# VH-VL binders against Beta-1,4-galactosyltransferase galt-1 (galt-1), part 2

Target 1, 206 residues: Beta-1,4-galactosyltransferase galt-1 (galt-1), of Caenorhabditis elegans (o16374r189to394)
Amino acid sequence: KMSICVPALFGNGYDAKRIVEFIELNTLQGIEKIYIYTNQKELDGSMKKTLKYYSDNHKITLIDYTLPFREDGVWYHGQLATVTDCLLRNTGITKYTFFNDFDEFFVPVIKSRTLFETISGLFEDPTIGSQRTALKYINAKIKSAPYSLKNIVSEKRIETRFTKCVVRPEMVFEQGIHHTSRVIQDNYKTVSHGGSLLRVYHYKDK
Key: E = the ipSAE of ESMFold2; O = the ipSAE of ESMFold2 at other seeds; V2 = 0.75 times the mean of E and O plus 0.25 times the DockQ between their complexes.

## First folded at step 1 (VH-VL)

Design a09 (framework fv_adalimumab_6cr1; at its last look DockQ between E and O 0.18; V2 from the best seeds 0.00; counts 0 for: pae O 13.0 > 2, placed apart)
Fold by ESMFold2-Fast, scan of step 1:
Structure a09 (fold): chain C 206 residues (1-206), chain A 120 residues (1-120), chain B 107 residues (1-107)
Amino acid sequence: as target 1 above (206 residues)
Amino acid sequence: EVQLVESGGGLVQPGRSLRLSCAASGFTFDDYTMHWVRQAPGKGLEWVSAISWDSGSTDYADSVEGRFTISRDNAKNSLYLQMNSLRAEDTAVYYCARVDEGYSYGFDYWGQGTLVTVSS
Amino acid sequence: DIQMTQSPSSLSASVGDRVTITCRASQGISSYLAWYQQKPGKAPKLLIYEASTLQSGVPSRFSGSGSGTDFTLTISSLQPEDVATYYCQQYYSYPFTFGQGTKVEIK
């Protein structure tokens, strides 16, 4: 029903604990499939074991993606390539696909609504193919399970330069890292949302 | 077709104010981060300011911080630069420019520019 | 702030010549570099982004290379319409900064 695309992760910013928290929290919100792109040969033993556990239990699809160039020189282009691959994998398979990294979470603002209810409301107009959502930075690291956002202090600033999208895969022709670049038909729409119903929390390290 | 048209430039005395406008057409204005870039006569390009798609984030070059204010009106497809306490070194052609953050951080479309001359 | 230094500041070449312009960043900027062409009296035009990716509609004689701190723009066969000033620009961090420009002229 709902899936997540995690673009290529070639550098720092993730570990086994973060992977566990990301998968578990999103599973609790109703995400049925998470597509993770990584250079598996560079993962440490605990990360490999964690990803294998979730792959074996059908919670994620782990895709080994190795670029022929240096990571530091082509990381942005690598993310675009993996986003495109993931979009195509979800076309005809899932209703809504989210694009976010391991340190980013889509969270309903209204606590009484599920993520699916919030997303369904945002896509009430059937011509909407994409919803672009602003980021809100968190000053504290993600808390260990059981995960709770109640005790995490968020920054006052809303970051709108670096947004994240949830899309109907079948309606999107070109997906970028921060926004949907082109829909498949001229009458389909992309919509920007200011965070009154849905927010993306970005957890930054010291 | 994507078009950006600047206006509001002119001759102004040091210490006074001027407001520049940029009218956008041919694209979904509120999906893009917008920037101001300037160029002094016969000199190179200098980045001035940026504003996110929903006005939630703004950035300024050190040389203009506290004096210039960038803003936008998405309902009117317009970008603005309020320039206060103008100095002779602010004399330049001011360009409105668009960034497509989904594919590139490069300035993919520019306006024709509007000349601001700060002179006594 | 990240300083961008271009070399040379100007050059003169003949039609059909290979022209190379270099750009150096004062610190590592990965591949977050763009190249612009500015013809006299006109606004700049984006040629290349992410160091080596050609912008749509730009002739294939233009190419870019490099990563980290050292970058080059190459025109494989200079044409009369290529007379312009070329700028590199980093977008690794704010404030965004441009090189001082390289003026390309025909002999």
Scores: ipSAE 0.005, ipTM 0.465, lowest interface PAE 13.1, mean pLDDT 79
Fold by ESMFold2 at other seeds, look of step 2:
Structure a09 (fold): chain C 206 residues (1-206), chain A 120 residues (1-120), chain B 107 residues (1-107)
Amino acid sequence: as target 1 above (206 residues)
Amino acid sequence: EVQLVESGGGLVQPGRSLRLSCAASGFTFDDYTMHWVRQAPGKGLEWVSAISWDSGSTDYADSVEGRFTISRDNAKNSLYLQMNSLRAEDTAVYYCARVDEGYSYGFDYWGQGTLVTVSS
Amino acid sequence: DIQMTQSPSSLSASVGDRVTITCRASQGISSYLAWYQQKPGKAPKLLIYEASTLQSGVPSRFSGSGSGTDFTLTISSLQPEDVATYYCQQYYSYPFTFGQGTKVEIK
């Protein structure tokens, strides 16, 4: 019913504990498939071992992709390729697909509500193909795995230029990193969510 | 002490514009989603619009889409509603309201309301 | 849009009576429902969220129940200060919608 696309694994500042946290927490939220696009330059050692473990246990689908880091323009175009591939893999298979980076989480604001219940409500209008919401940066105060969303101190820094999307993949023709660029039919909509029901948390280490 | 104070209501002719303000105090304004809710005289409540804490995401009721614009200025702890192409059915008391993102999941604080009357 | 229907539209009861108000959603909203009290000339006041959780500072004579499509607000022992109009509101999805209101009177 729900999947996550991680269009490029940066590798910088990540370790196996963060990979475990990402996969386990999203699985607990009801994410059934996680697609991870790997970059050879960013992935080595224990990260490879951890990703192989989860791939072998069918928790993730690991897709080999080499994306050189260069200027922002080069990075942006490389991520669009993996985003497009992941959209196509989910079309006709999953109901809701999230596009986010490895240390970002889509989280229900209403804590008693599941992620699926929240997303189902946001897509109540059958013409809505995409929902986007802004990032909220959170300073992680806990180094123990897993990072608990309930124990992390929230920074008051909000990034309005970066949003992340959850989509119905069958309704999207072209997906960007921060928005849905084109829906399949003119009467389908791309909407921005006001943040009262769903947020994207971006976790940074101190 | 959480306070929300609306202002800017008044009598306007159909087709004209009006700008409402909501001054917030007693809480960290820029961490909260803000809403406008209206109530026609003697009638029930109608949700109007929402704006995310970052001003980047907005939502509107169908009845006001394309005519009203919600905005906020976090440096001034203020929420705004620009109301264009006003119609008689927009006559209402307009409330600003806060959604408690960390604890409560309803509109836990409301302003006193400001009356907008659209009539010739 | 999710339609919220309240019943009754008004009621009268004596001080000390048990009062119930119902709210029905046009589709399942799980437990994402709030109840508000509004007195004449005043803004609404949040009573209950998540269908059954009492807001801080609200008297314990108020309670809520239900899930899915059918919800109730109960005042176990009606007091004179409870004369008001009560609204249910879903927050399952945008646009958020309110019930039409239930006016409660003493007598």
Scores: ipSAE 0.000, ipTM 0.492, lowest interface PAE 13.0, mean pLDDT 78
Fold by ESMFold2, look of step 2:
Structure a09 (fold): chain C 206 residues (1-206), chain A 120 residues (1-120), chain B 107 residues (1-107)
Amino acid sequence: as target 1 above (206 residues)
Amino acid sequence: EVQLVESGGGLVQPGRSLRLSCAASGFTFDDYTMHWVRQAPGKGLEWVSAISWDSGSTDYADSVEGRFTISRDNAKNSLYLQMNSLRAEDTAVYYCARVDEGYSYGFDYWGQGTLVTVSS
Amino acid sequence: DIQMTQSPSSLSASVGDRVTITCRASQGISSYLAWYQQKPGKAPKLLIYEASTLQSGVPSRFSGSGSGTDFTLTISSLQPEDVATYYCQQYYSYPFTFGQGTKVEIK
């Protein structure tokens, strides 16, 4: 009943081990399908092999996407197109869809609750179409899995103004990278969740 | 324990500028989003501004945007509010407040405030 | 912006009375509401966060309830030290906003 859209691997220097960690952690959290958009011509052999393995095992849907090229608009137009495509792929199929990069994880704050239980609670008001959640940065120097409690505790820095979304895809008309731009009806809501129940952990070197 | 101490308030004429400071101690300052909240004499609370841990994001109430600038110096455990083009309606006690938006979203610690009076 | 409407604006009650203060949001804020107590001449003090969770050190006679748009703060047995102005505050989205306050007095 949950899916993830990863709208771009474009221009990022990620390695195959990070992709494995992303897919495996999210599968353990109950994510049933992960959509990954990439320019396959720019993937190294280890990355392509890893993505093929997960695609062949029906854990991901890998989508080759050529980024429209213009000097000023290359990044922006490519990501909005993939976000829109992924939203439409999930409409009527998936109850909750997350939009995040593969170095970002939606994680329940209450340890005894599953991810599904947590987001079901956040969407119990039937007029809510999307939830926006603040980033919390994790020190990537620690040599442990991204979902390790030690890794999570080692850095408690958060960015309150940059967010990622989880949505009901059937209620969203226009989805952005950090927000829901438009819902399908005026009485549906886009809301910000302050992180008391659900957080997005972002792993970075800097 | 946790302490927040505001300073820099005073009497100032409309159109002039004033800079408030907030000195923090007893916690890891650069782990927290910091806020300014003000209260006009005899009135209720009004949120003014917020700044992220690394100064990468700021937000302002509509009433002060374009005139006030929030900043912080994590090496000095200090929060600042630069107030330009002051108006009589800016007269208030200004509090600095702490929130850990990654855990608790309440303003769990407040300073005692510094009074800014804007009058002719 | 999310408007917070608080009522009553003031009340007077006897020691031992149950006191209820309400706060209504102009749109749904889930459970992301805090209550503050401000005694005369002092900074506000956090009482309740997440609508119903007591802050450490707050007496159990304080409780909060509600979700969505309608919230209450209850003092089960009013004490002399509870004379203060009480504010609700949403932290669902920026800009954060407060109710106008409820002044509680002993009579």
Scores: ipSAE 0.005, ipTM 0.465, lowest interface PAE 12.1, mean pLDDT 78
ESMFold2 (binder alone), look of step 2: mean pLDDT 93; pTM 0.949

Design a10 (framework fv_adalimumab_6cr1; at its last look DockQ between E and O 0.05; V2 from the best seeds 0.00; counts 0 for: pae O 18.5 > 2, placed apart)
Fold by ESMFold2-Fast, scan of step 1:
Structure a10 (fold): chain C 206 residues (1-206), chain A 123 residues (1-123), chain B 107 residues (1-107)
Amino acid sequence: as target 1 above (206 residues)
Amino acid sequence: EVQLVESGGGLVQPGRSLRLSCAASGFTFDDYAMHWVRQAPGKGLEWVSAINWNSGSIDYADSVEGRFTISRDNAKNSLYLQMNSLRAEDTAVYYCAKDFEGSWYPLDAFDIWGQGTLVTVSS
Amino acid sequence: DIQMTQSPSSLSASVGDRVTITCRASQGISNYLAWYQQKPGKAPKLLIYAASTLESGVPSRFSGSGSGTDFTLTISSLQPEDVATYYCQQYNTYPYTFGQGTKVEIK
């Protein structure tokens, strides 16, 4: 089973179209569960309808997360809290959990391999608890035909400052926004992946 | 060829009902959300209603909510609009339109349109 | 609801002229904007989606630009068959809304 944790959405400028694309493409890749943390008061009507539809069809789990303050620091703390909550929800339930925003997709570099096959290969060593993957930016200005990742046009540069992780939930003690902070046992390890087998594509529409 | 063909329009008295049909061909109908868009004589376009691929998500414009019902039959490649309690302001050409890409939740441009069917609500 | 305002309401130009139509959204819609061409007595036809992407089969003289709130449709060399009413449409947020239309005529 593979799952995705989408941490608190505060200030990300998402819309209903982006949410649909995110859920559809990840479902196509074999993701079985998507946990979405959001403040319902911040969502427009189209976003609420979209999330309700997928929640009603058991494609996502919506978790309402409301913060008392609207400051940058509070938003950062909110994301850490929701990441922790999501990690705990997946422990003992999911084999691999991804941490990414609606603007980000984990995609195999070898196009003939499925996402599950790629991830299974990366976790072949049973002591690996976390894989950290670099970003590639892609343009969101053009519309893709029926929600496909086959025709991705990415920027040349790999972004290593802001990475995303896929983990075995049962082996992780502390998960951060961009990296795994601590594993449960000293002999478990975190590995950095520079983009040779797995990439995270990030829409650059801001 | 990809085609949408509307039928069922006509002259109807205020307060009565009318049912529009849209027959789809040339594409996999159940992979796409569908829309109804209307245009009053000499006026612009107005979105009326939308339905996703499995009828799980349905939306209406405020002006028709509670009076109109959108539905689809994927086995027959058909879209319907049941119009009840018709008013003079519902007089328009009604177009069936295909969502460009959306299946699960309709929120997209319309790449294929039918020819339209005229509904005149008058006594 | 997002209001879409087009300008001008109508224009007359000569064959070969460059024609520009503008569309303004009352709030940000990113690039979720489409342009449609409606010839007299016909259904609308999709010309451009995602603000600037030309639909298959549409002549290259048509182009779109813009993002956020301000958008433009350009016909680089007007042809007789381009006589039509042109509509912009936002598909960022329900309900979908259209501009009021721009009627393009030949002098």
Scores: ipSAE 0.005, ipTM 0.491, lowest interface PAE 13.0, mean pLDDT 79
Fold by ESMFold2, look of step 2:
Structure a10 (fold): chain C 206 residues (1-206), chain A 123 residues (1-123), chain B 107 residues (1-107)
Amino acid sequence: as target 1 above (206 residues)
Amino acid sequence: EVQLVESGGGLVQPGRSLRLSCAASGFTFDDYAMHWVRQAPGKGLEWVSAINWNSGSIDYADSVEGRFTISRDNAKNSLYLQMNSLRAEDTAVYYCAKDFEGSWYPLDAFDIWGQGTLVTVSS
Amino acid sequence: DIQMTQSPSSLSASVGDRVTITCRASQGISNYLAWYQQKPGKAPKLLIYAASTLESGVPSRFSGSGSGTDFTLTISSLQPEDVATYYCQQYNTYPYTFGQGTKVEIK
């Protein structure tokens, strides 16, 4: 019913324990498929082993994405390629698809509601193809796994410039990194959600 | 049982400084973001500043940024507002307020307010 | 900054009357809206958050509705203890902003 697309996982210095937390917490929220795009040559050995474990156990789909060269504009279009590929993998199959980075979580605001219930409510209007949700930074209090469950206070500041989307993939023609660029028909629409029912949290060390 | 008590208000001349304190009791102070809100005599409410649980995120209204400094001491369950370069338009009752959010779930409105402390800036 | 406009600025009504107060945001704020009650010489008291959720201990005659830009506070049967100034507040984006207030009096 729900899937997550992580369009790029790159850089060293990430703790493999955080990826375990990401996968396990999203599975608990009812996410059925997680697609992770990465350049495997840039991962450390602990990260490779962790991702292989979850891929072998069918919790994620790991997609090797290596750029053949590095020009100024290629990184941006490379990310659009992974977003488009993931959209197509979910079209006609998944009801709701989230686009977020590895250290970001979509979280229901109303504590008595599941993620699926929250998303279903936001998409009750059948003409809605996508929802943009504001990013909120969380200062980490505890730096060990399970990282997200142990943190008890979040920042009040809501970042509206760097939003993330959840979409109905069958209604989206062109998906960007921070917005839906085009829906498949003019009578379908994109909506910005201010964070009252759903927020995306970005976990940071400081 | 949950209580916020402001202190440190008074009469000061323009250009001078004043430090407000807010003592918290009856809840786990370290779990919550805290705010200052002010109200000029006979006027409406104005949000002034916010600070998260560990002081890692701090925000100010444009009208006070650069002049006021919010801080907290979690060991003393206390919130502070250092007000420098005071102006006549800073005359107000200053309230400390507790953010409703106390879990890893998203934040909400102000559920607990102090009684306020009056700051008067006058020649 | 998001401007919050309340209407009316003041009203007088009889005990038992239905009272409505409106609040309009200059930009969409979803349901990140609170209503506060303030009596003279007292601090504000939270009545409603998330546009429609009643705070614990608040009488059921208070209700809130709306989303996006247009919001309403309703007192279904005005009581003498409801004489106060009422403020709406958005908490969608810093700086948090309040409406100018609505003073409610009994005739």
Scores: ipSAE 0.000, ipTM 0.444, lowest interface PAE 16.4, mean pLDDT 77
Fold by ESMFold2 at other seeds, look of step 2:
Structure a10 (fold): chain C 206 residues (1-206), chain A 123 residues (1-123), chain B 107 residues (1-107)
Amino acid sequence: as target 1 above (206 residues)
Amino acid sequence: EVQLVESGGGLVQPGRSLRLSCAASGFTFDDYAMHWVRQAPGKGLEWVSAINWNSGSIDYADSVEGRFTISRDNAKNSLYLQMNSLRAEDTAVYYCAKDFEGSWYPLDAFDIWGQGTLVTVSS
Amino acid sequence: DIQMTQSPSSLSASVGDRVTITCRASQGISNYLAWYQQKPGKAPKLLIYAASTLESGVPSRFSGSGSGTDFTLTISSLQPEDVATYYCQQYNTYPYTFGQGTKVEIK
């Protein structure tokens, strides 16, 4: 059972086609629940129509997220609030929860393995509460099914200072934007994965 | 009436450059991804490049990547293809094409095509 | 890249005949397949998308079927205005690829 938390959809420039690609590709990878935090009032018409379609078809859960005021400092703390809310929604319900933006995909490196098979292998040690994976910038050739994701062309840029996490939500006490801050017990582990089995691919604007 | 009109084709020597334009009318240009597709004389269709509604996602066929640049100007309802380092195998009729589902995925077939503009690359 | 293979490359049939054109993908493409009609000197025209959905304004004698790797365009009763070259196209994965075309003529 897998879920994705998209902790914030900021700005009005997001392409509805990217959102469709995100939802469809992750659904085909076996993601069963996608939680999207957005200010629904500020969505443009194409985005609103797209998100409504998927919400009505039970493929996503939209959470209306309105900050009490809009400033840079509030934006950063607002993201931590959505991350924490999404973690709690999945605790006791979902086995693995991914935290990423719409321009990022968790992708199995081994082409014949599913995402669930890959994640299950990475968490076979029962003391592992989260996995961090470095971002890899890519030329986005993604349009359709997860099979297509396995053919993504590598880019020359690797971002090791910013990572994305997949967690067992019941084992996490505090989740950050790019790391698991604290697991619930001292003998549980936060591990970093170097990208040999699972990668987070980041779409580039060029 | 929805239409796409290509222009800028012509005869050009190998190694030179050419810029194609596509003027769109009769629909909300900003709502749709746009594509270039080409057809060499007597041959089939070949997809060349895509650009999403706000230029945030751009893709190229491997045969043209690094030499061609797709762009759009939404204020002018126009799509462009800058073609550098032209080669004989780039000789084709170039079509601009509109994405079928600007608001509905996954249907990215091409519902509206321009009439095409001929590019001939030869000495 | 996903290769699209059409069969036959050309055919001749009589008015009223049932015509079948086959398209095979080298990899699974789900239902992300379109059919286009191109008449001489004209741009392609979309007939069918999502493998089986008829584009608005296309005559009901056209139909599409298939999923995965094997797809079929059928003209139930060939008309003189159907003389054209027909292309399948996958839009599952960039680069989008087309079949080589099937030229349909009247005997």
Scores: ipSAE 0.000, ipTM 0.427, lowest interface PAE 18.5, mean pLDDT 77
ESMFold2 (binder alone), look of step 2: mean pLDDT 93; pTM 0.948

Design a11 (framework fv_adalimumab_6cr1)
Fold by ESMFold2-Fast, scan of step 1:
Structure a11 (fold): chain C 206 residues (1-206), chain A 121 residues (1-121), chain B 107 residues (1-107)
Amino acid sequence: as target 1 above (206 residues)
Amino acid sequence: EVQLVESGGGLVQPGRSLRLSCAASGFTFSDYYMHWVRQAPGKGLEWVSAISSSGDTIDYADSVEGRFTISRDNAKNSLYLQMNSLRAEDTAVYYCARELYDYVWGSYDYWGQGTLVTVSS
Amino acid sequence: DIQMTQSPSSLSASVGDRVTITCRASQGIGNDLAWYQQKPGKAPKLLIYAASTLQSGVPSRFSGSGSGTDFTLTISSLQPEDVATYYCLQDYNYPWTFGQGTKVEIK
């Protein structure tokens, strides 16, 4: 049905609480599979324990990803590689695949609609292979309890330069970090959504 | 009616400073990203700087980084560009431009009339 | 930085002609492309954004197409008031970068 690809963890300031909330909230929204790429050697014990728990209970697919070099700029290349691997794992298996980090959540704008109903509407045109949505940053100073979906507080304006995608994996040839780079057939489309039906919220402390 | 009106341009000697202003009216200024874009005489357009609606996020072109400072005063509906250590290659018409109020796409839906800055001896 | 290259640098056509201007990005930018019209002594005017979305008030003879790296602006029937320099702009990533411009004149 629906799946999430979380690209390689390269010291992005995550903790066990954020991972738990991410997995539980997305499962509640109807996400059936979450693919998490990580270098387990570099994770703290609490994070390793949390990821093992969910992996052992078949809630996530945990993929150990180790880079041969740890030089400046290697992080970007490693993230692209894990995105590509995840796209291929979902091709022919999942109808819709989301690309987001542990601090990012796709949320329907119409409260009575499920995530699946919202996504199905966005992909009503069968030639659409990818939907791109801008990030809306959440200011942690306004939130009293930062790790709760119910306490999400939006900025007055949306920062428009950073985006996340949801795709039909069978229609995508090349997926980038912020957008779909190439589709499989020339008649397939990559579309940017204006945020009227779906938003992606980026939780951060500033 | 949306209006952007630039002021502060003029003739200035190399190495000196100049401050440009842009007065906005006809819309909720505090909701919009604002940009400065310049155009040298007989040349094309060049993006100079951008500032977010709150003023928290600022970006500069490499050619002006460290010399120019963009700022805004939302209470006065005004955008500013402080230009220090001016060079002959900074000679251009400077435009104040409003970014589209869109979730995904940028681009400039309204421009001011421009103000000419000439850096010469 | 993303480089934007326009072709041709200038063209001359007759009233009623179909005019095509091309813009090429040095890397994939999705559909984060806008087209601007600039008449002598005036500020630029937005014609098209998101590669193909016509700005309100712009005549329907203007259209945009393309995605990824190759983009086209078409004027289906050139009018005298269309004499101007046309610029493409990528808004995919900072710094935002313009093409060098295409000057359109009437024969």
Scores: ipSAE 0.005, ipTM 0.467, lowest interface PAE 14.0, mean pLDDT 77

Design a12 (framework fv_adalimumab_6cr1)
Fold by ESMFold2-Fast, scan of step 1:
Structure a12 (fold): chain C 206 residues (1-206), chain A 119 residues (1-119), chain B 107 residues (1-107)
Amino acid sequence: as target 1 above (206 residues)
Amino acid sequence: EVQLVESGGGLVQPGRSLRLSCAASGFTFDDYAMHWVRQAPGKGLEWVSAISWNSGSKDYADSVEGRFTISRDNAKNSLYLQMNSLRAEDTAVYYCAKAEGWDYYFDYWGQGTLVTVSS
Amino acid sequence: DIQMTQSPSSLSASVGDRVTITCRASQDISNFLAWYQQKPGKAPKLLIYAASTLQSGVPSRFSGSGSGTDFTLTISSLQPEDVATYYCQKYNSAPWTFGQGTKVEIK
């Protein structure tokens, strides 16, 4: 089983159409569980309605996460807390867990392989607990659905300072926003790769 | 600090048109859903119309569907209600109201503008 | 459409009295209910949302309860400035239907 952890959503950078596209595309890739952390009091009503629809239909697990106040420093710590909670929810439940936001997609580089086949290949060494993947930015000029399919032009360079992880939850002790911080046993490995088999596409508005 | 100021009300003949405006200040207007609510003299509150932050969603009460059009200009921090084919029963104070999102309550209201439909 | 019915339509009470206003939805609206206060000649003011959450700045003598179809607004100790018409409103989905209002007066 593969799952996604969407860490705490803060701010107004997402709309209902992008949430629908994120859930539908990841479901098509074989993701069976999507855990979404959000402050439901601060969501736009259309986004709240969309998330409740998918939650009611058992397509996602919607977890209400409220901050005492909205502040730049608190948002970072809030995301670490939700990442930790999500890791624990997937331990013993899923084989592979992805950590990405609504504007980020894990995509196999080899078109003929499924996401599961790609991930299974990356984790063939049983001592690998985490795979860290660099980001490719896509400048989003088209805002009509299907959003990610219409905004397909990526930047040439790979962003290695901001990366996203796929992990075996049972092997990870401490997960950060951009990397796996600690594994459970010293002989377990965290691996960074240059995106030859798997890439993360980050959609940003210009 | 948050202010909503309605304008454009007045006396209008049945069958004619009138356009109401609501000027918003003190908050990031383009992040929020906006509503029009009316109240006939001596009567209760009646929801009239809603528009989402980006104008992607609009809705209307059955009593005004097809006659009224809600719109917004985020660059001007303004909400509008175009009222066509006005009837005597449209006589009311029209309030502009702010909501945090689509399926939300109204946290701020304007002072209202009176529309009287009479010959 | 879901109907919102308030009871009573009006009431008169003394300063210091406990006042209860009820609101009934014809179908389940969960906790998507708000209460508004409207003083004569003024715009409505939000008092309570999510059935029981007090809006910032609203006196603690106001409280809300209920879920599903039956809701109550309580004023624990009525004050002169509480003379107003009170409205409930559903917001679980369009339309944003209001109850007919309850007028609260002091004897």
Scores: ipSAE 0.000, ipTM 0.437, lowest interface PAE 18.1, mean pLDDT 79

